# VHH binders against Probable asparagine synthetase [glutamine-hydrolyzing] (asns), part 10

Target 1, 187 residues: Probable asparagine synthetase [glutamine-hydrolyzing] (asns), of Dictyostelium discoideum (Social amoeba) (q54mb4r2to188)
Amino acid sequence: CGILAILNSLEEASKLRKKALSLSSRLRHRGPDWNGIYQSSDSILTHERLAIVGLENGAQPLLNEDETIALTVNGEIYNHEKLREDLVATGKHTFKTHSDCEPILHLYEDKGDDFVHMLDGDFAFVVYNKKANSFLAARDPIGVVPLYIGWHKDGSIWFSSEMKAIKDDCYKFQPFPPGHYFSSKTK
Key: E = the ipSAE of ESMFold2; O = the ipSAE of OpenDDE; V2 = 0.75 times the mean of E and O plus 0.25 times the DockQ between their complexes.

## First folded at step 5 (VHH; framework vhh_enristomig)

Design b4 (from a3 with S31D; at its last look DockQ between E and O 0.65; V2 from the best seeds 0.00; counts 0 for: pae E 3.2 > 2)
Fold by OpenDDE, look of step 5:
Structure b4 (fold): chain B 187 residues (1-187), chain A 119 residues (1-119)
Amino acid sequence: as target 1 above (187 residues)
Amino acid sequence: EVQLLESGGGEVQPGGSLRLSCAASGFTVSDNYISWYRQAPGKQREWVSTIYSGGRTYYAESVKGRFTISRDNAKNTLYLQMSSLRAEDTAVYYCARGPYYLDSEFDYWGQGTLVTVKP
């Protein structure tokens, strides 16, 4: 699986979409399989997956109830059942999938940036709130799942599971260090 | 209010052992993943070990087989048992709840405890 996120871009929406699609295609290792895309006025999230992987977990990006929050994620959340139970118990959330990663979406709704410490798993993800125009990226403590961050000249922040999707467009890029998070609210 | 307080640091000889403690308040240690980090003088802070809510543990390659992370749920305290200590283990050790913010401070972390390994 491969993820790409372009956050707070100044590029025209149609051009941004074309760019994201082109770059996301670089993350395909087998066939032309496309999982999904989420786009707002200035941000876009993509997810590429192999046809034989992850069908039971639903298409990504994962969306909240009103589709104002989108999540693109690689990896596995091992304590997803407990997280789901707790979230359901609040009475505030309706789960749409059986994805082990969907709790990330709803935790972000409730807690903002302050939930990554609750996760038990191997993961790299970007969650984006269209309504608040905010985002959060995080990588597991060991770095089992790869993630890269890039900075674009227009001020946009890029994330990708592979460097080749961001290196040509970003003037600065680096591996996203394990056990870290990045938030638009803190930058 | 979330608070973490590290203790147990000190000076030890190479090959020696030391046990660090991290007393947590404002949250339940066993319900979160908690990590040890360390920072040597003039170097970047680095991840050392993590224990997840389910009890699964991970270690940096540099400390694997020598360090053991554990917790006491009743005391809401995190531990790091260090053995076969080396000079390169010299650092200020921090416990943290959750990830480190990129190019910033820990989300929640203590003041640290100094470990010095020298003859």
Scores: ipSAE 0.616, ipTM 0.818, lowest interface PAE 0.6, mean pLDDT 92
Fold by ESMFold2, look of step 5:
Structure b4 (fold): chain B 187 residues (1-187), chain A 119 residues (1-119)
Amino acid sequence: as target 1 above (187 residues)
Amino acid sequence: EVQLLESGGGEVQPGGSLRLSCAASGFTVSDNYISWYRQAPGKQREWVSTIYSGGRTYYAESVKGRFTISRDNAKNTLYLQMSSLRAEDTAVYYCARGPYYLDSEFDYWGQGTLVTVKP
């Protein structure tokens, strides 16, 4: 299972989509896979997942109620029940899936960049708000789930589970360090 | 203002024990994941242990079975109980609140406490 996210590209939208689909296909592995994609005018998030793994957790990217916030994620959030209970209690959110990662959507919605410390789990994710044109990427403090970050000459920021999806396009790329986050609001 | 104050470092013999403390202010330790790191002279800083908000703990392979991370929520303090200490454990130990911004402008590291294990 793999993620690819390209944020704030200057590339024309249809060309960006074709590129992202081609690159995301490099993340497919043996066995049946499902592919998901979410796109705005300048950003795109994809998810490749072995079909059986994702059946109960819904299709990714995960979306909030009006589809303005999208999440592509690998990992498990062990305290998801508590997070979900607290979010439902606010009366502000409607959950669409049983995914243990879905609370990340609503935490981003409610808290902006100030929620990753609340997550108990192993994870790597990118969450994107199309309306605000903002994004956040994060990796758990142990770093069991792989993530890479890359920079493209057009100013876009790239994230992927594997280097092979970004190495041919980004002029600079590196492993995303465990226990860190990257935010569009602080770049 | 977020502050972290490490203490409890010192000199010990091989095989000895030491308990480090990390007193936190400006945030609640139980609402965050907090880690211990260490840096030996001439080496890169390395991860030692993490405690998550929910209380789960994790350890680097080099310290597993010898070190125990814990917290006291009433005192807003973390601990690192170190036993069976070896010369390789000599380092400055830091506690740090995560997550960290990739380029470190809002890094909430403590000042560190020196642990020296005599050869």
Scores: ipSAE 0.287, ipTM 0.655, lowest interface PAE 3.2, mean pLDDT 85
ESMFold2 (binder alone), look of step 5: mean pLDDT 80; pTM 0.807

Design b5 (from a3 with S35H; at its last look DockQ between E and O 0.91; V2 from the best seeds 0.00; counts 0 for: pae E 4.2 > 2, grease 24.7 > 24.2)
Fold by ESMFold2, look of step 5:
Structure b5 (fold): chain B 187 residues (1-187), chain A 119 residues (1-119)
Amino acid sequence: as target 1 above (187 residues)
Amino acid sequence: EVQLLESGGGEVQPGGSLRLSCAASGFTVSSNYIHWYRQAPGKQREWVSTIYSGGRTYYAESVKGRFTISRDNAKNTLYLQMSSLRAEDTAVYYCARGPYYLDSEFDYWGQGTLVTVKP
């Protein structure tokens, strides 16, 4: 699986989409691929997986009820059942899939930047709220799942599972450090 | 105010044991990630062990089988039980609450406790 996210770009939306699809294709593995895409006026999230993987996890990016919040994620969230139970108990959220990662959407909605510590799992993700124009990226405490962060000259922030998707466009990039998060609020 | 206070360090012979404690305040250890790191003189800080909020534990290869991370939720305290200690385990040991914000300006670290294993 592979993720690419480009947040807050100055590029025109059609050109941004073409660029992101081209770059995300570098993340594909041997054999048939499937991809998903979520786009706003200035941001785009993609997910690449083998066609047969993730049937029980739903298509990504995962979306909340009104599709204002999108999540692209690799990994497993082991305490997803408890997280889901607690979120359902609030009466504020409707789950669409059985994905163990879907709770991240609603945690972001409810708690903003203050939820990553609640996740028991191996993960790398980007969650984006189109309405608030905010995003958060995070990587699991020991770095089981790969993630890179990059900065583009137009001010956009890029995230990808592999450096090859961002190295030709970003003027600075690095491995996203394990056990860290990045928030648009403190950008 | 978030605070982490390490204790239990000291001198020990090779093959010996120590138990380090990390008393936490201002947050609940059972609902957070807690790590042990160590820093030997002249070296970079090195990850040792992590306990996830859900209780899963992980260890660096260099300490696997010798160290055990655990927590006491009633005391809001984490422990690192170290056994079969070696000279290369000599370091200042820190507990830390993750996740960290990028740029480390918001790292939550204690002041550390020194473990010295005589050669």
Scores: ipSAE 0.226, ipTM 0.637, lowest interface PAE 4.2, mean pLDDT 85
Fold by ESMFold2-Fast, scan of step 6:
Structure b5 (fold): chain B 187 residues (1-187), chain A 119 residues (1-119)
Amino acid sequence: as target 1 above (187 residues)
Amino acid sequence: EVQLLESGGGEVQPGGSLRLSCAASGFTVSSNYIHWYRQAPGKQREWVSTIYSGGRTYYAESVKGRFTISRDNAKNTLYLQMSSLRAEDTAVYYCARGPYYLDSEFDYWGQGTLVTVKP
């Protein structure tokens, strides 16, 4: 699986989409891959996977009930059943998929940045809230799942499962440190 | 406000054992993942062990089989049981709440507790 996210770009929306699709193709294997996209006026999230594997957990990026929050993720959340149970008990959320990662969407909506500590998993993800124009990226404490972060001269922040998707466009890039999170709100 | 306070360090002989404690306040240990790190004199800080909110544990290769991470939810306290201690384990040991913010100068790190393994 491949993930790419470009947040807060100054590039015109249609050109941003073309660029993201072109870069996402670099994450493809020989053969067919699923390609999922979520886009706003200045941000885009993509997810690529082999079709057979992709059908098991629902389409990514995953979306909350009103489709204002999107998640692109690789990995597994092991305590998802307890998280789901607690979220359903609030009466605020209806789950749309069987994905163990769907709780991330709802926790981000309810708790903002303070939810990442609740996750027991091996993961790398970017979650984006279009209404608030906010995002958060995180990587598991051990660094089991790869993730890279890049900074673009137009002020956009890039994330990808592979360095080759960001290295040519970002003036600065690095592996996303294990056990860290990056948030647009905190700056 | 998040606070972490380590204790239990001291001097031991090679082959000895120590149990370090990390008292947490401002958050619930059972709902968060917590790390032990260490820094030896003149060395970089290195990760030692992690316990996830669900109870899963992970260890650095250098300590696997000798150290055990655990928690007491009622006391909101994290532990690191160290056995078969070696001179190379001499370091200041820190507990840290994870994850922490990339660009913040404020980590959720404790003050540390010194462990000295002396021949």
Scores: ipSAE 0.030, ipTM 0.417, lowest interface PAE 6.7, mean pLDDT 82
Fold by OpenDDE, look of step 5:
Structure b5 (fold): chain B 187 residues (1-187), chain A 119 residues (1-119)
Amino acid sequence: as target 1 above (187 residues)
Amino acid sequence: EVQLLESGGGEVQPGGSLRLSCAASGFTVSSNYIHWYRQAPGKQREWVSTIYSGGRTYYAESVKGRFTISRDNAKNTLYLQMSSLRAEDTAVYYCARGPYYLDSEFDYWGQGTLVTVKP
């Protein structure tokens, strides 16, 4: 699987979409499988999946109930059942999939940036809130799942599973360090 | 206020054992990522071990099979049981709470405890 996120771009929407699709295609390793794309006025999330992986988890990006929050994620959340139970118990959330990663969406809704410590798993993800125009990226404590971050000249911030989707467009890029998170609210 | 306090360091012979403790306050150990790091003289700090909130544990390749990370929830304390100690294990050992904000200098680290392995 491969993820790409372009956040708060000044590029025209149609051009941004074309760019994201082109770059996301670089993340394909087993053919032209495409799970999906989520686009707002200035941000875009993509997810490429391998044909043999993740069919039971639903298409990505994952969306909340009103589709104002989108999540693109690689990896696995091992304590997802407990997280799901707790979230359901609040009475505030309706789960749409059986994805082990869907709790990330609803945790972000409830807790904002302060939930990554609750996750037990191997993961790299970007969650984007269209309504608030905010986002959060995180990588697991050990760095089992790869993630890279890039900075674009227009001020947009890019995330990708692979450097090759970022390096040509960003003037600065680096591996996203394990055990870290990045929030638009505190940048 | 978040605080971490390491203890248990000392001098041991090769092949010996030592148990480090990390007493935490201001947060719940069992609800967070907690790490052990170490820094040898003249070297960069390196990751040693991590315990997740769910109890999963990870180890650096250099310490696998020799070190064991654990916690006592009632005491809100992290432990590192070290066995079959080697000279190259000599370092100041730190415990830390994650996750960390990218490009932030704000980390929750203890003062460290020195482990010296020598004949």
Scores: ipSAE 0.740, ipTM 0.871, lowest interface PAE 0.6, mean pLDDT 93
ESMFold2 (binder alone), look of step 5: mean pLDDT 81; pTM 0.815

## First folded at step 6 (VHH)

Design f1 (from a3, 13 letters changed; framework vhh_gefurulimab)
Fold by ESMFold2-Fast, scan of step 6:
Structure f1 (fold): chain B 187 residues (1-187), chain A 119 residues (1-119)
Amino acid sequence: as target 1 above (187 residues)
Amino acid sequence: EVQLVESGGGLVKPGGSLRLSCAASGFTVSSNYAAWFRQAPGKEREFVSTIYSGGRTYYADSVKGRFTISRDNAKNSLYLQMNSLRAEDTAVYYCARGPYYLDSEFDYWGQGTLVTVSS
């Protein structure tokens, strides 16, 4: 699977989309794949994934009920069943998929940045709220799943599962540190 | 590095059974999503079965009730128990790690093991 997210770009939306699609194609994996895209006026999230016929997982980016929050993720959440049960018990959420990662979407909606410590898994993800124009990127404690962060001269912040997707466009880039999260609220 | 190595394929008669193994290195099978796929000569790769970290399993309609996916934590291995085999099950069987992928140059698939079902 491949992640690419570009947040808070000053680029024209159509140019941003073209750029993201071109870069996303570099993340294609062997075998059957599909591309998912979620876009606002200044941000875009994409996901490359192997298609598994008959599997109950939803297409990415995953979306909340009103499609104002989007999640692109690689990995697995080990305590997903308990998180799902607790979220269902609140009566606030309608789950759309059987993805182990869908609880991330709903936890971000309910708790904001404070939810990351509730996750037990191997993961790398970006979750974006277009109504609030906020986002959060996170990587698992050991760094099992790769993620890179980059800064662009237009002020946008980039995240990708592979360095090659961002190195040509960002003036600064580095591996996203294991066990950390980056929030648009704090920086 | 992630590596998957399949074994256990062979020739078997219709109605027979085979058990395929997939030895994993570079990740923990018990904590990860894993799947079996197959590819028959001249056909596209087909989904067979998957197991989630929590132990939930899913099967393609063509194999449901006949095949069982499992794992052994101590051996860090995946298995596919194939019962009531049919000529249509003849294929190269691959194990794969999902949804984890590091780089597109490393697809996280095994090399495959051939299963031939013939009288």
Scores: ipSAE 0.000, ipTM 0.122, lowest interface PAE 17.2, mean pLDDT 76

Design k1 (from b2 with L102F; framework vhh_enristomig)
Fold by ESMFold2-Fast, scan of step 6:
Structure k1 (fold): chain B 187 residues (1-187), chain A 119 residues (1-119)
Amino acid sequence: as target 1 above (187 residues)
Amino acid sequence: EVQLLESGGGEVQPGGSLRLSCAASGFTVSSNYISWYRQAPGKQREWVSTIYSGGRTYYAESVKGRFTISRDNAKNTLYLQMSSLRAEDTAVYYCARGPYYFDSETDYWGQGTLVTVKP
């Protein structure tokens, strides 16, 4: 499995999509994989899935009800049942999948950046709100699930599960620190 | 709004035990994950232990088997039970609600509580 996200790019949308597809293909190392994409005018999220992984977790990027919020994630959220229970109780959300990670979409919508403290899991993810043009990337405190962050000369911020997807295009890049989050709102 | 206040530190002999407390206000400990960190004299701050909202606990290798993180939901308080203390455990101990902002060099750490292990 691989994730790639490019946020706030100045590149024309069709060129950005072509670039993301090319870079995402570098995350594939065994047989054919299924590639998911979510795109706005200036941002794109992708997810590469190994064919061996079950479909129970839904297709990624995961989307909220009106498809304005997208999530690309690797890992597991262990307290997802409690999170789902609380979210359903609000009456505001219709769950589309059985993914343990779907609560992240709805929590980001309802609580903004403050939700990350609530997660019990081993994860790395990027969640993007197209309507608000905001995003958040986070990595669990242990740092078992890989994530990298990169800065591009056009001002865009890149995230990937593998350094090879960002190293050639970003002027600066590093491993995303465990136990941290990056938000478009806290720049 | 969010506040964390550490207490319970003190001087103890090698092999001794101490229980640190972290009183939380402005949020519910059972709904968030909270960590203990420590900073020894002249060293950088290091992670010690985390308890997640669902109750899962994690420990740095250096303290595994000797320290236990727990919480009391009714008191909205986090604890770190330290046993078999060693001289190298001497440090100021801090609690913090994680995760931390990516580029923050200061995450509103409290004043901490000093633990001194002296033979």
Scores: ipSAE 0.234, ipTM 0.573, lowest interface PAE 3.0, mean pLDDT 83

Design k10 (from b2 with Y100F; framework vhh_enristomig)
Fold by ESMFold2-Fast, scan of step 6:
Structure k10 (fold): chain B 187 residues (1-187), chain A 119 residues (1-119)
Amino acid sequence: as target 1 above (187 residues)
Amino acid sequence: EVQLLESGGGEVQPGGSLRLSCAASGFTVSSNYISWYRQAPGKQREWVSTIYSGGRTYYAESVKGRFTISRDNAKNTLYLQMSSLRAEDTAVYYCARGPFYLDSETDYWGQGTLVTVKP
């Protein structure tokens, strides 16, 4: 599977969408694939996956209850059952999918940046809150799942599962270091 | 405020053993993943081991089979049991509650604890 996220772009929404779709096609593996997209006026998240993946696992990007928070993710969260149990106990959230990654949406909404340390998993993800205009990207402490970060001269920040999706457009790019997070907030 | 304080380092001969400790405050070690990192003289910091809230452990290839990460939930303390120590294990060892902020100039590493392996 492939992920691409472009955050806080100055490009026109239609131009940004066309570019993201073109770049996402480079992330396809062999066989039938499907592309999922979530877009705001200045940001876009995509996910490429096999078309035969079941609906009960949830289509990506995953969305929270009012669709203001979107998540594109590769990997597995192993403590998801306990995270789900604790979130349900708060009475604040209704789960829409059986995805082990859905707790990320609700934790980001409730705790902001200070939730990533609660995750037991092999992961790389970008979560975006269009109402707050905030985002967070993170990669697991071992670096099992690939992720790259890039900076564009228009001020946008790019994330992708593969370097080839960002290297031609970003003036600076690098592997996203394991055990790190990047946030739109100053700290 | 989150605080992590390393201790237990020292000088040992090759083949020796040491147990490092990391005392945590401001958060619960049983509810978070926590890692050991090290920085050898003149080298970059490198990951050594991680323990997840559920108890899963992972190790860098260079220490696998020789080091054991563990925790004592009642004492809110993380440990690194080091055996069959080699000269290459000489480094300052740090414990860290992940994750680190990528684009920050802030150094999240405390003073650490120095391990020196000398014949």
Scores: ipSAE 0.216, ipTM 0.595, lowest interface PAE 3.4, mean pLDDT 83

Design k12 (from b2 with Y100V; framework vhh_enristomig)
Fold by ESMFold2-Fast, scan of step 6:
Structure k12 (fold): chain B 187 residues (1-187), chain A 119 residues (1-119)
Amino acid sequence: as target 1 above (187 residues)
Amino acid sequence: EVQLLESGGGEVQPGGSLRLSCAASGFTVSSNYISWYRQAPGKQREWVSTIYSGGRTYYAESVKGRFTISRDNAKNTLYLQMSSLRAEDTAVYYCARGPVYLDSETDYWGQGTLVTVKP
């Protein structure tokens, strides 16, 4: 499975899409793969995975009810049942999938950046709010799931599960540090 | 306002033990995952251990079997019990609730608590 996210790009939407598809293909393993795409005027999220039967974990990127918030994630959230129950109890959310990661979408909507501490899991994700033009990337404290961050000359911020997807285009890149989060409020 | 204050560091000889404390305010330790990190002089910060809200614990390979992370919910305090200390355990130790904010230009953790292992 492969994550690629490009946030706040100055590139034309059509060229950004073509670029992201080309790069996400480099994350593909031999065999049957599936990818999903979520795009705004200046940002794009993609997810590559092995083909799935049915919709057990939902198609990624995962979307909130009005499709203004999108999530691309690798990993597992072990306390998802309790998070889901608490979110349903608020009366504010309708869950669309059985994904253990769907609570992340709704927590981001409700709490902004202040929810990652509630997660019990092995994860790396990027969540994007198109309406607010905000995003959050986070990686679990142990660093089981890979993630990389890159800075592009046009001011965009890149995230990928593999360094090879960002190293050629970003002037600066590094492993996303375990136990950290990066938000649209960060330089 | 969320705050975590480390204490308990000091000087010990190789093979010694120390217990570090992390006093939490503004949130409940049992409802969050909390981690210990360390940074030796001139080196990168290193993850040491995490305890999740459900009680699951994880350790860096370098400290497995020697360090134990725990919490006291009534005192709202996190602990790191360190035994069989080695020279390479010398570092400033930090605790963090959930993920640490990544500042792309700087690398701040606050003061932490210093552990020095030397004969």
Scores: ipSAE 0.204, ipTM 0.588, lowest interface PAE 3.3, mean pLDDT 82

Design k15 (from b2 with R97K; framework vhh_enristomig)
Fold by ESMFold2-Fast, scan of step 6:
Structure k15 (fold): chain B 187 residues (1-187), chain A 119 residues (1-119)
Amino acid sequence: as target 1 above (187 residues)
Amino acid sequence: EVQLLESGGGEVQPGGSLRLSCAASGFTVSSNYISWYRQAPGKQREWVSTIYSGGRTYYAESVKGRFTISRDNAKNTLYLQMSSLRAEDTAVYYCAKGPYYLDSETDYWGQGTLVTVKP
C-alpha cells in the first residue's frame, strides 16, 4: 500500500491529477488492480492498493458523509471501537464503513487538530477538509509506518509513504518525524 | 500552557531500581500520548517508552522487560519504573507530550531528572 498527497498546489487541476497519478504508480507492487483518488481545485489525495487487499472496510481515500473530508492512511487505530462508540453517541455522524480509521474523518471534522491526541495506533495519514481548505498529516509516536514530507517551489506541501514519489519534484524533503503532526494552520 | 516536571532521579547501584515521575499541567495525561526520552552524557536524546491515550505501551528494545511506563489519571502524572539498572542507563530522563507539532516549542519538554548508575 502507498499514499500520496499534494496540498495547496498552484498547478492547473488536470495537470496536477496527471502528475499525482503518475507518481502514485511508482508506489505500486506487482499485482495491483486500482488506486483511489480524491481531488479539489488545488489538492489531491491518492491511495494505492494491493490486488489481494479486500474492500470490506471501504475504499480509500475514505470520505465523510457529505464527501467534503477525505483521508488517505496506512496503518491501524487500536482504540477505534471506543472512538466509534463515542462518536455514535453524539448523534452527529453516520458511519459508512467498518474501517478502524473512519473515526479520524469524524474527529477531524468535530475537533480539528486537537483530535490527534486521541489516537492509539501505528499510523501515517493525511486528512483533508475541502470545505475549510485545511489538512493535517500525522505519524505515530514510534514511526512504525513510513511517511515523507516535501516542499515544492510552488508552495505546495507533499506527503508520501515513499521518498521516490516526491524526491524529483520537491526542492526539500525528509522523513516525517515520528510522533509529529503537520497542520495547514501554521503561523 | 503545557508544563512537564520530572522528578525521582538519583544515584543507584547496578541492578537497582528507581521510579521517575512526570507531573503534567495544562493538559490531561489520559487524553494524550506521553513519552519518556533520555540523554546520556555527550550523546543525542533517544526515545525510551510511550503510553498512548488508550493505554497501549511501547518500549525501546534496550529497556524492554526492565522498564514499565504507567500513569495516574487522578494525579495527572506519568511514571517510569526502572529495574535491573545498568551503567548504560545513566542519563538525564525527560518526559514529553505528543503528538508534537512539526516545529513545536520546547515547552513540551520538561527540565529532566538525572539518573546515575554507579558501581
Scores: ipSAE 0.026, ipTM 0.414, lowest interface PAE 6.8, mean pLDDT 82

Design k16 (from b2 with R97A; framework vhh_enristomig)
Fold by ESMFold2-Fast, scan of step 6:
Structure k16 (fold): chain B 187 residues (1-187), chain A 119 residues (1-119)
Amino acid sequence: as target 1 above (187 residues)
Amino acid sequence: EVQLLESGGGEVQPGGSLRLSCAASGFTVSSNYISWYRQAPGKQREWVSTIYSGGRTYYAESVKGRFTISRDNAKNTLYLQMSSLRAEDTAVYYCAAGPYYLDSETDYWGQGTLVTVKP
């Protein structure tokens, strides 16, 4: 599965969408021309799947209740049952799926950047809040799941599961460091 | 034309079991994501379970360990085996299927089947 996220782009929304779709094709290994997309005026998240069909509640990017927060993720969260239990106890959230990664959406909403240390897993993800115009990207402590970060001349920040999706457009790019997170609040 | 038709609902006592079926036409259950949802009177629609093309299954916390989703590819039919039923499981149950593509298609929904759990 492939991740692509472009945050805070100056590109017109329709052109950004076309570019993201074209780049996502580099993440395909087989199958039809489908991927999941979440877009705002200046940011876009995609997730490439092997399955040609997905339902909204099982499709990525995963969305919170009012669809203002989106998550594109690869990996597994081992302590997800405890995280979900705690989130349900707050009474604030309605879960759409039993994905082990769905708690990430709600934790980001409730805890902000502080939540990353609560995760026990092998993961790489980007979570985006369009109301706050904030985002966070993170990679597991060992770097089991690949993630790359890139910088574009227009000031946008790019993330992808594969370097080939960003190398031609970013003036600088590198592997995302294991055990770290990047927050829009600290850039 | 895609059609989904639910059946198997009825009245059952607490602790009982029911098996719901969803017959699909114009759509192949083995190749797609298919879900069960429910809606209790006066409440919002709630996701219950999903099975994806590779056979992996997911469940809402409220039903995990009590409900089992499955499919019969030869009959092009989705099932929901419900056990240890509780009064709060009373709802109209719907199956839903739909491709998610760029510019997304609308989910296809059945008409629903009523499950009433009463003492």
Scores: ipSAE 0.000, ipTM 0.123, lowest interface PAE 17.3, mean pLDDT 77

